VHH binders against p53848r504to814. Designs and how they scored, part 33

Target 1, 311 residues: p53848r504to814
Amino acid sequence: TYIMAIFNATPDSFSDGGEHFADIESQLNDIIKLCKDALYLHESVIIDVGGCSTRPNSIQASEEEEIRRSIPLIKAIRESTELPQDKVILSIDTYRSNVAKEAIKVGVDIINDISGGLFDSNMFAVIAENPEICYILSHTRGDISTMNRLAHYENFALGDSIQQEFVHNTDIQQLDDLKDKTVLIRNVGQEIGERYIKAIDNGVKRWQILIDPGLGFAKTWKQNLQIIRHIPILKNYSFTMNSNNSQVYVNLRNMPVLLGPSRKKFIGHITKDVDAKQRDFATGAVVASCIGFGSDMVRVHDVKNCSKSIK
Below, E stands for the ipSAE of ESMFold2; O stands for the ipSAE of OpenDDE; V2 stands for 0.75 times the mean of E and O plus 0.25 times the DockQ between their complexes.

## First folded at step 16 (VHH; framework vhh_ozoralizumab_d1)

Design p6 (at its last look DockQ between E and O 0.02; V2 from the best seeds 0.00; counts 0 for: pae E 15.1 > 2, placed apart)
Fold by ESMFold2, look of step 16:
Structure p6 (fold): chain B 311 residues (1-311), chain A 120 residues (1-120)
Amino acid sequence: as target 1 above (311 residues)
Amino acid sequence: EVQLVESGGGLVQPGGSLRLSCAASGFTFSDYDMYWVRQAPGKGLEWVSEIYPSGGYTKYPDSVKGRFTISRDNAKNTLYLQMNSLRPEDTAVYYCVKDLTYLGSSFDPRGQGTLVTVSS
């Protein structure tokens, strides 16, 4: 299982006096330490560089500012002689195709797009033009301003366009007996599948794609737990749908899956604000559960502590 | 379609109390976190309170802690905010909000809100 470490290149660490951005050498030193700590326990590490704030009411950076924050850092990481470049995988957290293009020019390996191509219609073309680049296709609904309103999954989103669905993993075959209890993960699978087919139609190759069911994006805390428990269903899910006067087979089997449970508010619901020992245990248990249910990659803020939960 | 209808605002003297209500429809209310946010004249949105689906855990910023109490009645699909010891700086339009986004906007008011004015 791979560790994707979050590195925030945003002004969220802003001091009280004046706007402050850490210089590139300081950021690079932090990343070198992070990588060495992770590589003590793991064969490789993925660094996910983000130019967007994660705190409430944060202003979205302009495209030009996102480039200024992230691209020189990615270039510096790739050019460093202090890192084992064959063990360090770089990801950029962006939904903007032009930011992705600039990151590719300086040696990024992965485009991590929380919108699954919904926020920028040119993203799939950029990925398709660069077959060596991996793309994380994330599930969300709507856009940034509407997604919270769209966590109602009691009806299938694709309706009559779905002709037949399959869950192939025999270890989870009995979950089909609980069809009303699996509506959520099947909806997510269908919506991911629709985005996946659009990516394929735009020239993106299957081997470029990792899927992310999007914990916390258009989901309640109970839904996040259902997704984690039902990852085996998603990894063995396929269906047929009507498209352009023909049937299309959409197959998510054996696609790599990313889960990002770290610092999501649903962990607070699990702990219910009990003592610190129980909260720390629950946080680690959620990460371990993601791995135990079959997540191929976990995205975390605290690499060292989460790495011990994995081991 | 998700609908959230705020009510209970009005004019009150400093030190007074008000209870706000939010009637929810179009979703399974008992499955969701609920929030109150407010917007003072000429300012951005400010988070005011949060309540878990069970009602067992609540959170508040320091600016209102000890004065405001969020609660919910899942049988009536209704969210409440009891506001005590009101101050002039509490003057704002108050909105109830379902869930917060991970990135970008963490607040997405759906209703018209309810105006609370605290003045002599």
Scores: ipSAE 0.000, ipTM 0.200, lowest interface PAE 15.1, mean pLDDT 76
Fold by OpenDDE, look of step 16:
Structure p6 (fold): chain B 311 residues (1-311), chain A 120 residues (1-120)
Amino acid sequence: as target 1 above (311 residues)
Amino acid sequence: EVQLVESGGGLVQPGGSLRLSCAASGFTFSDYDMYWVRQAPGKGLEWVSEIYPSGGYTKYPDSVKGRFTISRDNAKNTLYLQMNSLRPEDTAVYYCVKDLTYLGSSFDPRGQGTLVTVSS
């Protein structure tokens, strides 16, 4: 299991209110500490740098501002002699293709896109042009301002858009109890699959793609928990759909899965913790659960403690 | 607030043509791929066209390929759908859509739609 450390290079951070927004040297020192904490237990660490908050309903920084916040820092990290570079994997949290381009130039390894390509249609082309780059394809609906209103996942019948569904040699339609209980994860899988096909059609290679079911994006707190529990289904999910008078087969099986439960609102809902930082202990428990359900990678703020949870 | 306003629908004879427009506001139009979808009476929503931000990439289902053309003017924040060789089966309410998530299931946000009726 890989640990992805969240580093917010923005005054409007996802959960820490801009705690890490500082000059490059200060930020680099913090990152060095994060790496040290992670590498104490792990062979490698992923540093996910974000220059723009992607929290639902958050104010979006301009592309220029996002670049200003993130790219110099990524460059500094990659050039740092104080870091074991062979053990540090760099990721950028961005849905903007131009930001991704700039990040790639300075040595980023992963593009973490919460939109799954929805927010910038050029993203897949950028990824396709850089076959050495990994792309995290996340599930969401709508955009930053609308996604929370789009958490309705309806049941569907085979024979319409979806022709067949499979969960590792299981016909879902033969399992009535499973069918009704797994509407959410199957929808998420289908929608991820659709984005996957679009990525592939644009030249992205399968080996570049990791999937993220998008905890906290177009999901209620209950749905987030359900998704975590149903990761085994997602990891073994395949389906056929009609496209252009032909059937397209989509297989998500054995694709790496990332989950990012860290300090999320759904945890706060359960624990009654209003402050995101107070959710770290519970996050550790949820992280353990994510791993138990088959997550290949976990995205977290509290690297020191979550690294222990992972082990 | 995202707003999409469709227009251009109407009654047309089979074989006729219509041009739909969609005025977009409340988001950076030029950064997003855009879609047209339609809903025929008694049927679900159907995807009918896609265009990338640059306008250089377009995609259609076989049902409308060769007959419909999607285009956009980013300077005017406007999406277009040129519909030629219209058929009765093209009768539907047509919607302009941002952030198409899943074909036939999630088409939000969208406007009020514009009705296209193809009838002799």
Scores: ipSAE 0.000, ipTM 0.252, lowest interface PAE 11.7, mean pLDDT 88
ESMFold2 (binder alone), look of step 16: mean pLDDT 81; pTM 0.830

## First folded at step 17 (VHH; framework vhh_ozoralizumab_d1)

Design r1 (at its last look DockQ between E and O 0.01; V2 from the best seeds 0.00; counts 0 for: pae O 10.6 > 2, placed apart)
Fold by ESMFold2, look of step 17:
Structure r1 (fold): chain B 311 residues (1-311), chain A 120 residues (1-120)
Amino acid sequence: as target 1 above (311 residues)
Amino acid sequence: EVQLVESGGGLVQPGGSLRLSCAASGFTFRDYDMYWVRQAPGKGLEWVSEIYPKGGSTKYPDSVKGRFTISRDNAKNTLYLQMNSLRPEDTAVYYCVKDLTYLGSSFDPRGQGTLVTVSS
């Protein structure tokens, strides 16, 4: 299982150019320590840099601000002589195609897009032009300000377009006593599949894509737990759709899956505590559960403690 | 380098049977899910069947379920489709496919396929 470590570019640091460069140097030193700690326990580490908050209802940094916060840091990481560059994988957490484009120029490996292309229709073109780049296609609904009001999964967005559904290893039509319990994960699978079709039709290669069901994005805390439990369903899900004189078939089997449970609101409901640092301990327990249900990559804030919890 | 060669098609009467074969080379056959797809004259592509690497799990759309059986011989690197109770609407070019994740406007079959014609 791969560990993706979250690194947020701080909004508290700006200034004249000299003070800005000092913040980058401090951030780089933090990343070097994080990488060394992770590489003691793992063969490689993924650093996910974010210059714009994606928390529900957060105020979004401008594209120009996001570039200023993220791109110099990525460049500094790639230019560092203190890091084993073949063991450090860089990801940028952005839904903006122009930010992704700038990050690719300075050596990022992964574009982590929480919107799955919903927020920027040019994203797939950027990924398709760069076949060496890995793309995380994540599920959400609406936008940052509206998504938590869109957590109603009783209706299937693709509705009558869906011809048949399958869960490999089992025929879902023969498991009637589980049907109400799987409506959420089947919705997520279909909506991911729809975005997957659009990505492939825009030239993105299948081997570039990881999928992410988007814990905390348009989901209640109970729904997050249901998704984690039902990762085996998502990883074995396929469906057909009617399309004119042809069939569209999507098969999510064997696609790598990312889960990002760290410091999400639903962990606070379990813990009955809203302190984000106390959530780091509880996150370790949830991360172990995600791995147990078959997640291929987990996204965490506290790499050291989460790595210990899975031993 | 991946090569898939379909064979066994031909003309049969409605209600008849055929067995299609697919000779695979250029990859470790036993490690991959394998699929049959078909294209009827003047129509789009349709997924027909899937088989797991071990051969123990198979899936079919309702259009062929109960009539078609996919199987594999991993020692011979060969995929099969047994087609029973054939109907005129089964008339199509049949292709075997490795590792299918998406069937739609960008599908590109590797082989020439094998034509099955069901006609009185």
Scores: ipSAE 0.367, ipTM 0.758, lowest interface PAE 3.1, mean pLDDT 81
Fold by OpenDDE, look of step 17:
Structure r1 (fold): chain B 311 residues (1-311), chain A 120 residues (1-120)
Amino acid sequence: as target 1 above (311 residues)
Amino acid sequence: EVQLVESGGGLVQPGGSLRLSCAASGFTFRDYDMYWVRQAPGKGLEWVSEIYPKGGSTKYPDSVKGRFTISRDNAKNTLYLQMNSLRPEDTAVYYCVKDLTYLGSSFDPRGQGTLVTVSS
């Protein structure tokens, strides 16, 4: 299991209240410490740098501001002699293709896109042009301001879009005990698959892609929990769909999965912790659960404690 | 090509009623869940109603429950929204959609919608 450490280079972060927003030297020192804590237990660490908050309903920084916040820092990390570079994997949290381009130039390894390509139509092209780059394809609906109103997952009849669907190579229609209980994860899988096909059609390679079901994005707190529990289903899900008047088989089996439960509201809802910083203990438990259900990578704020949970 | 064409919007007084229609083409209408969504001026998208392909099962948010009724005629490939007891807060552009996935994104497939204005 890989650990992805969140580093928010923004005044407004998901959960840390902008505590990491500082000058490059100060930020770099924080990252060095973060890496030290992670590498104490892990062979490698992923540092996910974000220059723009993607929290639901958050005000989006301009592209220029995002670049200003993230790119110099990424460059500083990659050039740092105080870090074991061979053990540090760099990721940028961005849904903007131009930001991705700039990050790639300075040595980023992963593009973490919460939109799955929905927010920028040029993202897939950028990824396709850089076959050495990994792309995290996340599930969401709508945009930053609308996604929370779009958490409606229901049974869809098979029709023109979806012809068949399978779990463990078994037709879901034959799984009477399972199909009614897995509507959410299958819908998420289908929508991820649709984005996947679009990525592939734009030249992105399968080996570049990791998937994220998007905890906290267009999901209720109950749905987030359900998704975590159904990761094994997602990792064995496939379906056929019609695309451009042809039938396409989409297979999500054995795709690497990232989950990012860290300090999310759904944890707060359960523990009644309003302050995100108070959710670290519970996050550790959830992280353990995520791994137990087959997550290949976990995205967290509290690297030190979550590392223990992973081991 | 999938086409969804909304109609029936207009100006009504509070407490009034309107019936919206959506003509669907380019896909097997009867096999899909259908939705009404709306966007008020300066506000985000809001889900308004859902209807299943078969059996007529419907769902509503609390904001419109008891006032709005979604229905469909599969033979005519038409979706309807009966809106009663209209309120000023119901003022919005209303859209018919077959899925919610791409709404508000760069790939938003919505048509022009139909404007409903509730004002005294």
Scores: ipSAE 0.008, ipTM 0.251, lowest interface PAE 10.6, mean pLDDT 89
ESMFold2 (binder alone), look of step 17: mean pLDDT 80; pTM 0.818

Design r2 (at its last look DockQ between E and O 0.01; V2 from the best seeds 0.00; counts 0 for: pae E 14.9 > 2, placed apart)
Fold by OpenDDE, look of step 17:
Structure r2 (fold): chain B 311 residues (1-311), chain A 120 residues (1-120)
Amino acid sequence: as target 1 above (311 residues)
Amino acid sequence: EVQLVESGGGLVQPGGSLRLSCAASGFTFSDSDMYWVRQAPGKGLEWVSEIYPSGGSTKYPDSVKGRFTISRDNAKNTLYLQMNSLRPEDTAVYYCVKDLTYLGSSFDPRGQGTLVTVSS
């Protein structure tokens, strides 16, 4: 299991449009510490740098601001002699293709896109042009401001878009109980699959893609828990669908899965912790569950404690 | 280098049967999902069957379900497709493919294929 450490590049360090070296240095020191903590227990660590908050209903920074916040830092990390570079994997949390391009230039390894390509139609092209880059294809609906209202999931009508669907080798239509209980994860899988097809059609390779069911994005707290429990289903899910007057077969089997439960509201709903920082202990438990259900990667804030949960 | 070599195709009458074979090399066959796909003249690629590494799990589209049977011999690195009750619409070049990800994309690897013609 891989650990992805969340690092939010805050605006306080970039007031005058230039490379605030002092701020970058401070952030780099924090990242160095984070890496040390992670690498104490793990062979490698993923650092996910975000220059723009992607939380539901969050105010979105401009593209220029996002670049200013994230790109110099990523460059600094990649050039740092204080880090074991062979053990540090760099990720950028962005849904913007231009930000992704700039990040790739300075040595990012992963593009973490919470929109699954929905927010920027050029993202897949950027990924396709860089076959060495990994792309996290996340599930969401709507946009940053509307996604929380789009948490209704239902069976798609067979014969129109979806022809067949399988978990393992079993036709789901033959299992009424399974069908009724897995509507959410199958919907998520189908929608991920749709984005996957678009990525592939734009030249992205399967080996570039990791999937994220998008905990906290267009999902209720109960649905997030259900998704975690149904990861084994997702990892064994396949279906046929009509696309552009042709039948396509989508197989999500053995796709790497990322889960990012860290400090999210659904944990707060369970523990009654209003402050996200108070959710670290519970996050550890959830992380353990994520791994137990087959997550290949976990995205967390508290790397030190979550590393223990992973081991 | 991954190599797949299909064989067993030919001309058959409607209602007839054929057994296709695929010889695999260059990878750990026993660990791989394997697939049959076909391409009819003037049409795109169509998924025909899937078998998991253990050989115990198989999947079929409705178009061939009940008529075709995919199997494998991991000791021989060979994939099979038993085709019964063949129909004219089954006429196509049949390919064995490894780790099929998305139907309609380029498959790597894909062999030369074997032609199956169902005609009176």
Scores: ipSAE 0.145, ipTM 0.628, lowest interface PAE 2.0, mean pLDDT 89
Fold by ESMFold2, look of step 17:
Structure r2 (fold): chain B 311 residues (1-311), chain A 120 residues (1-120)
Amino acid sequence: as target 1 above (311 residues)
Amino acid sequence: EVQLVESGGGLVQPGGSLRLSCAASGFTFSDSDMYWVRQAPGKGLEWVSEIYPSGGSTKYPDSVKGRFTISRDNAKNTLYLQMNSLRPEDTAVYYCVKDLTYLGSSFDPRGQGTLVTVSS
């Protein structure tokens, strides 16, 4: 299982230009420490750089600010002689196609798009033009202002989308009520698959895509737990649909799956509302569960602690 | 359909107290993070308080910490905000909100809110 280490690029002060340069050097040193810790235990490491904060009361960075915060850092990481560049994989956490385009110019490997192309209609074109780039297609619903209201998932006919053999690796103990017990994961699989087809229709290749069911995006805390337990179902989900006046078969088998449980609010519900930093230890236990259910990649804040929990 | 109905606002003098209530329906209240936000005339929404489903963890910005107390009664599907030592700058329409996104301060008020006026 691959470890994706979260790195949030912090704001600097433009009223003091010297602090701008110091922030980049300090951030690079922190990344070198993260890579050292991870490469002690793993053959490679993925660093996921984000220019935005999701904390309560945080202000979303403008596109220009996101570029300013993230692109120079990515460039500095790629130019560093202190890092084994063949073992360090870079990801940028962005839903903006222009940010992705700039990151590709400076050597990013992965575009981690929490919107799955919903927030920027040009994202798939950028990915398609760059066939060496990996794209993480994440599930959400609506937009930033509406997704809180969209956590109700309607039931629908099972069809051939789930075979019984794929359920035995889940928390489902009896198969009598499979349709009703899999409503959430089937909706997520359907909607990911529909967005996947839109990516393919825009020229993105299947081998570029990893999927992420989007813990905490249009989901309640109990729904997050259901998704984790039902990863085997997602990894084997299939259906047919009409696209461009023809039928297409969508099959999510063998697509790598990313889960990002780290510091999400539902961990606070499990750990009795402790502070976000103390949730790093509890995150390790949740990461172990994610791996046990079949996650191929986990996105974490504390690589060393989570790696030890996996052992 | 999610419904959130705020009440308890009114006119109060500086240094006074008010208790706001929010009646919730159309979702499993006991499973949801709940928030109070406020909007001064002509301004954007400002986060005021957060409470976890259990009621065991609460959070406040520095501007109200020590003066405001969020609480919930999961048996009655009701959220509360006790506001003490009110100041003129607390004048706003107050809304209760459920759920947060991980994309920043994306709040989605559903009700009309309740007006709090702190008049000198």
Scores: ipSAE 0.000, ipTM 0.216, lowest interface PAE 14.9, mean pLDDT 77
ESMFold2 (binder alone), look of step 17: mean pLDDT 80; pTM 0.809

Design r3 (at its last look DockQ between E and O 0.05; V2 from the best seeds 0.00; counts 0 for: pae E 18.6 > 2, placed apart)
Fold by OpenDDE, look of step 17:
Structure r3 (fold): chain B 311 residues (1-311), chain A 120 residues (1-120)
Amino acid sequence: as target 1 above (311 residues)
Amino acid sequence: EVQLVESGGGLVQPGGSLRLSCAASGFTFSDYDMYWVRQAPGKGLEWVSEIYPSGGSTKYPDSVKGRFTISRDNAKNTLYLQMNSLRPEDTAVYYCVKDLTYLGKSFDPRGQGTLVTVSS
């Protein structure tokens, strides 16, 4: 299991009004500490740098500002002699293809896109042009301002867009007891699959792609919990769909899965913690659950404690 | 230390115009999006304009679109808001803002603000 450490290079790093902005040197020192904490228990650490908040309903920084916030820092991290570079994997949290391009130039390894390519039509091309780069394909609906209203997932009839669906190569239609209970994860899987096919069609390779069901994106707090529990289904899910007047088989089986539950609102709903920073302890428990249900990578703020949970 | 100092407010009749200024210091002004927000009496803060670092892109809510123009001079570290066709509902304290927080409900840092009163 990989640990992905969140590092927000944004003024709104804290969900509830705390603004944190530091210079590159200060940020780098924080990252060094973060890496030290992670590498105490893990062989490697992923640092996910974000220059723009992607929380639902968040105000989006301009591309220029996002670049200014993230790219010099990424460069500084990659060039740092104080870090064991062979153990530090760099990720950028961005849905913008130009930001991704700039990040790649300075040594990023992963593009973490919460939009699954929805927000920038050129993202897949950028990823395709760089076969050494990993791409996290996340599930969402709508955009930053509308996604919260799009959390309705319905049962569907086979025959229109989806022809067949399988879990562990078994026709899911034969699983009557699970059909109604798994509507959410199957919809999420199908929508991820649709984006996956588009990525592939644009030249992205399967080995580049990690999937993220998008906790907190177009999901209610209950749905987020359900998704976590149904990760085994997602990791064994496949289906056929009609695309361009042809039937396409989509297989998500054995694809690496990332979950990012850290400090999210759904935890707050359970623990009644209004402040995101107060959710770290509970996050640890959720992280353990995520791993238990088969997550390959977990994205967290509290690296020190969550490292223990993962180990 | 980040400092923002707003100026240019005053009393104006409906249909009148004002130009607000914000002097910025303590950070690399040219690297940041800048905003104007306002707070009317008894109301919350409202975003009224945005400008990108290069100045090439601007955004406005429908409430002020076509009437207000945000601009910047990066060489002078100064932000401007040209307000035309002012209405009584534009009465508020106007703030220059560097950062918008989550959901656009809070803004920081900001200066002392400048009062704009639109009244006949």
Scores: ipSAE 0.014, ipTM 0.297, lowest interface PAE 7.5, mean pLDDT 88
Fold by ESMFold2, look of step 17:
Structure r3 (fold): chain B 311 residues (1-311), chain A 120 residues (1-120)
Amino acid sequence: as target 1 above (311 residues)
Amino acid sequence: EVQLVESGGGLVQPGGSLRLSCAASGFTFSDYDMYWVRQAPGKGLEWVSEIYPSGGSTKYPDSVKGRFTISRDNAKNTLYLQMNSLRPEDTAVYYCVKDLTYLGKSFDPRGQGTLVTVSS
C-alpha cells in the first residue's frame, strides 16, 4: 500500500495557517525530512502538494496564487540532489486545469483532483494530452460552499435500475442481501462511474485513473465510516448506463483506490472518549482499517504517527 | 440559529492569565471543530487556536503556542481558552468560531467577542 503524505503550501483562513507556508528553501527542507522519514519505513513515497485549500467552506486562493504557492515548490523538489528521485512520486492537489498543466511542465506525476473534473471542464483534456500522468478522480457533490448540504444518499436514488446495480458483475457473495444497507457506497460508485465515463470520453485512459470516494466531501462522519468498511463493494462495482444514445458498461474492478482519512473531522468523533495520548493511536488504527479493507493508497498528514514502524 | 457568546475578558497585567469561555447553542456542539480567533485594534482577524470535536487534537500558531490552551466541555456546550503569560501584543477582541461545514460558510464570527487588554 502506497503512502501519500500531505504537504500544504497554503495558509488556511483560520486553521493550518503558516505551518507549511514558508519560503521555498524551508519548504524543501521540510519535504526532504518527510521523505527521509517515509523512506526509512517504505520503499517509495508520494508527496501531495496543495496550494489551495479543498476543505469544505474554505476560502479559495486565486489560480495565480495557487500557481505561485505550488509550482516553484514542485520544481524545487524535482531539481533537488538530496532526494532519491526514483523513490519520490509527486502529486499536486488541484481542481484547476491550468494549475495541473503548469505542474506537469515541472515534473509532477499525479494530478489529485477532488472534484473529479466537476470544477474545471478542461481538466480531462489536460490529462488526456499527458498519458504518463496519473489522475485521481474523487467523488464530491456541488462545490466547496455547498457540498456539506448534499450528504443525503437514499435507497430511492438506486432503486429503479437493477441493470445499474453491480451485483450482476461482482465477485462478492450475497451482496443482494445488503442492498438497502449499502445504498451509500453504491450511490458513490455510480457517481464516480459517471465521471469516469466522462474522462474516458475525453480521451483519458483507464490506466491513468485512480479513484477516491472522497472522505469528508459531501459526507457525514458516519458515512465516512461506511465508505471505509465498504471499499470491497466499490472495488467490485459495475453498472450499465446510457451515454450519447449508447449503452455503456462501467466496471470499477481493479481500479486503484485512494482513501484520505487523516485529520478529517470524523476521527474526532471516534476519539471523543479517549485521552490525548490515545487519540494518536486511534488515528493510526483508522489508517490501518483503510488498508485492511483494501485501500491501495492512503493520504496522511503525519507519516510517522500513522505507522507502527519508526526510524 | 447558531449562537456563540464569548466571555471572560478583562484587564490583566503582562505575565498574567485569563480564561475565556464561549457558550454555544443552536447546533450540535459535539459534532464541530471549534476555533478561537482574535482582532487587535485596527487589524484583521488572526487565528489563535483549533480543537477537534472530541477535544482530542489541538493546534496553535507559533505566536501563542505553549501559552494558550484550548479546551471544550461537550456536556456543557462550552469552549474555553486558557491564556497564560499574557503579553501586550495579545490585546484584542477574542471570538469563538465554529466549523461551517454544515452551514455553508467558511468563517464568520457570530458573537460580540470578549475584550482582553494586557497593560501595566
Scores: ipSAE 0.000, ipTM 0.126, lowest interface PAE 18.6, mean pLDDT 74
ESMFold2 (binder alone), look of step 17: mean pLDDT 81; pTM 0.822

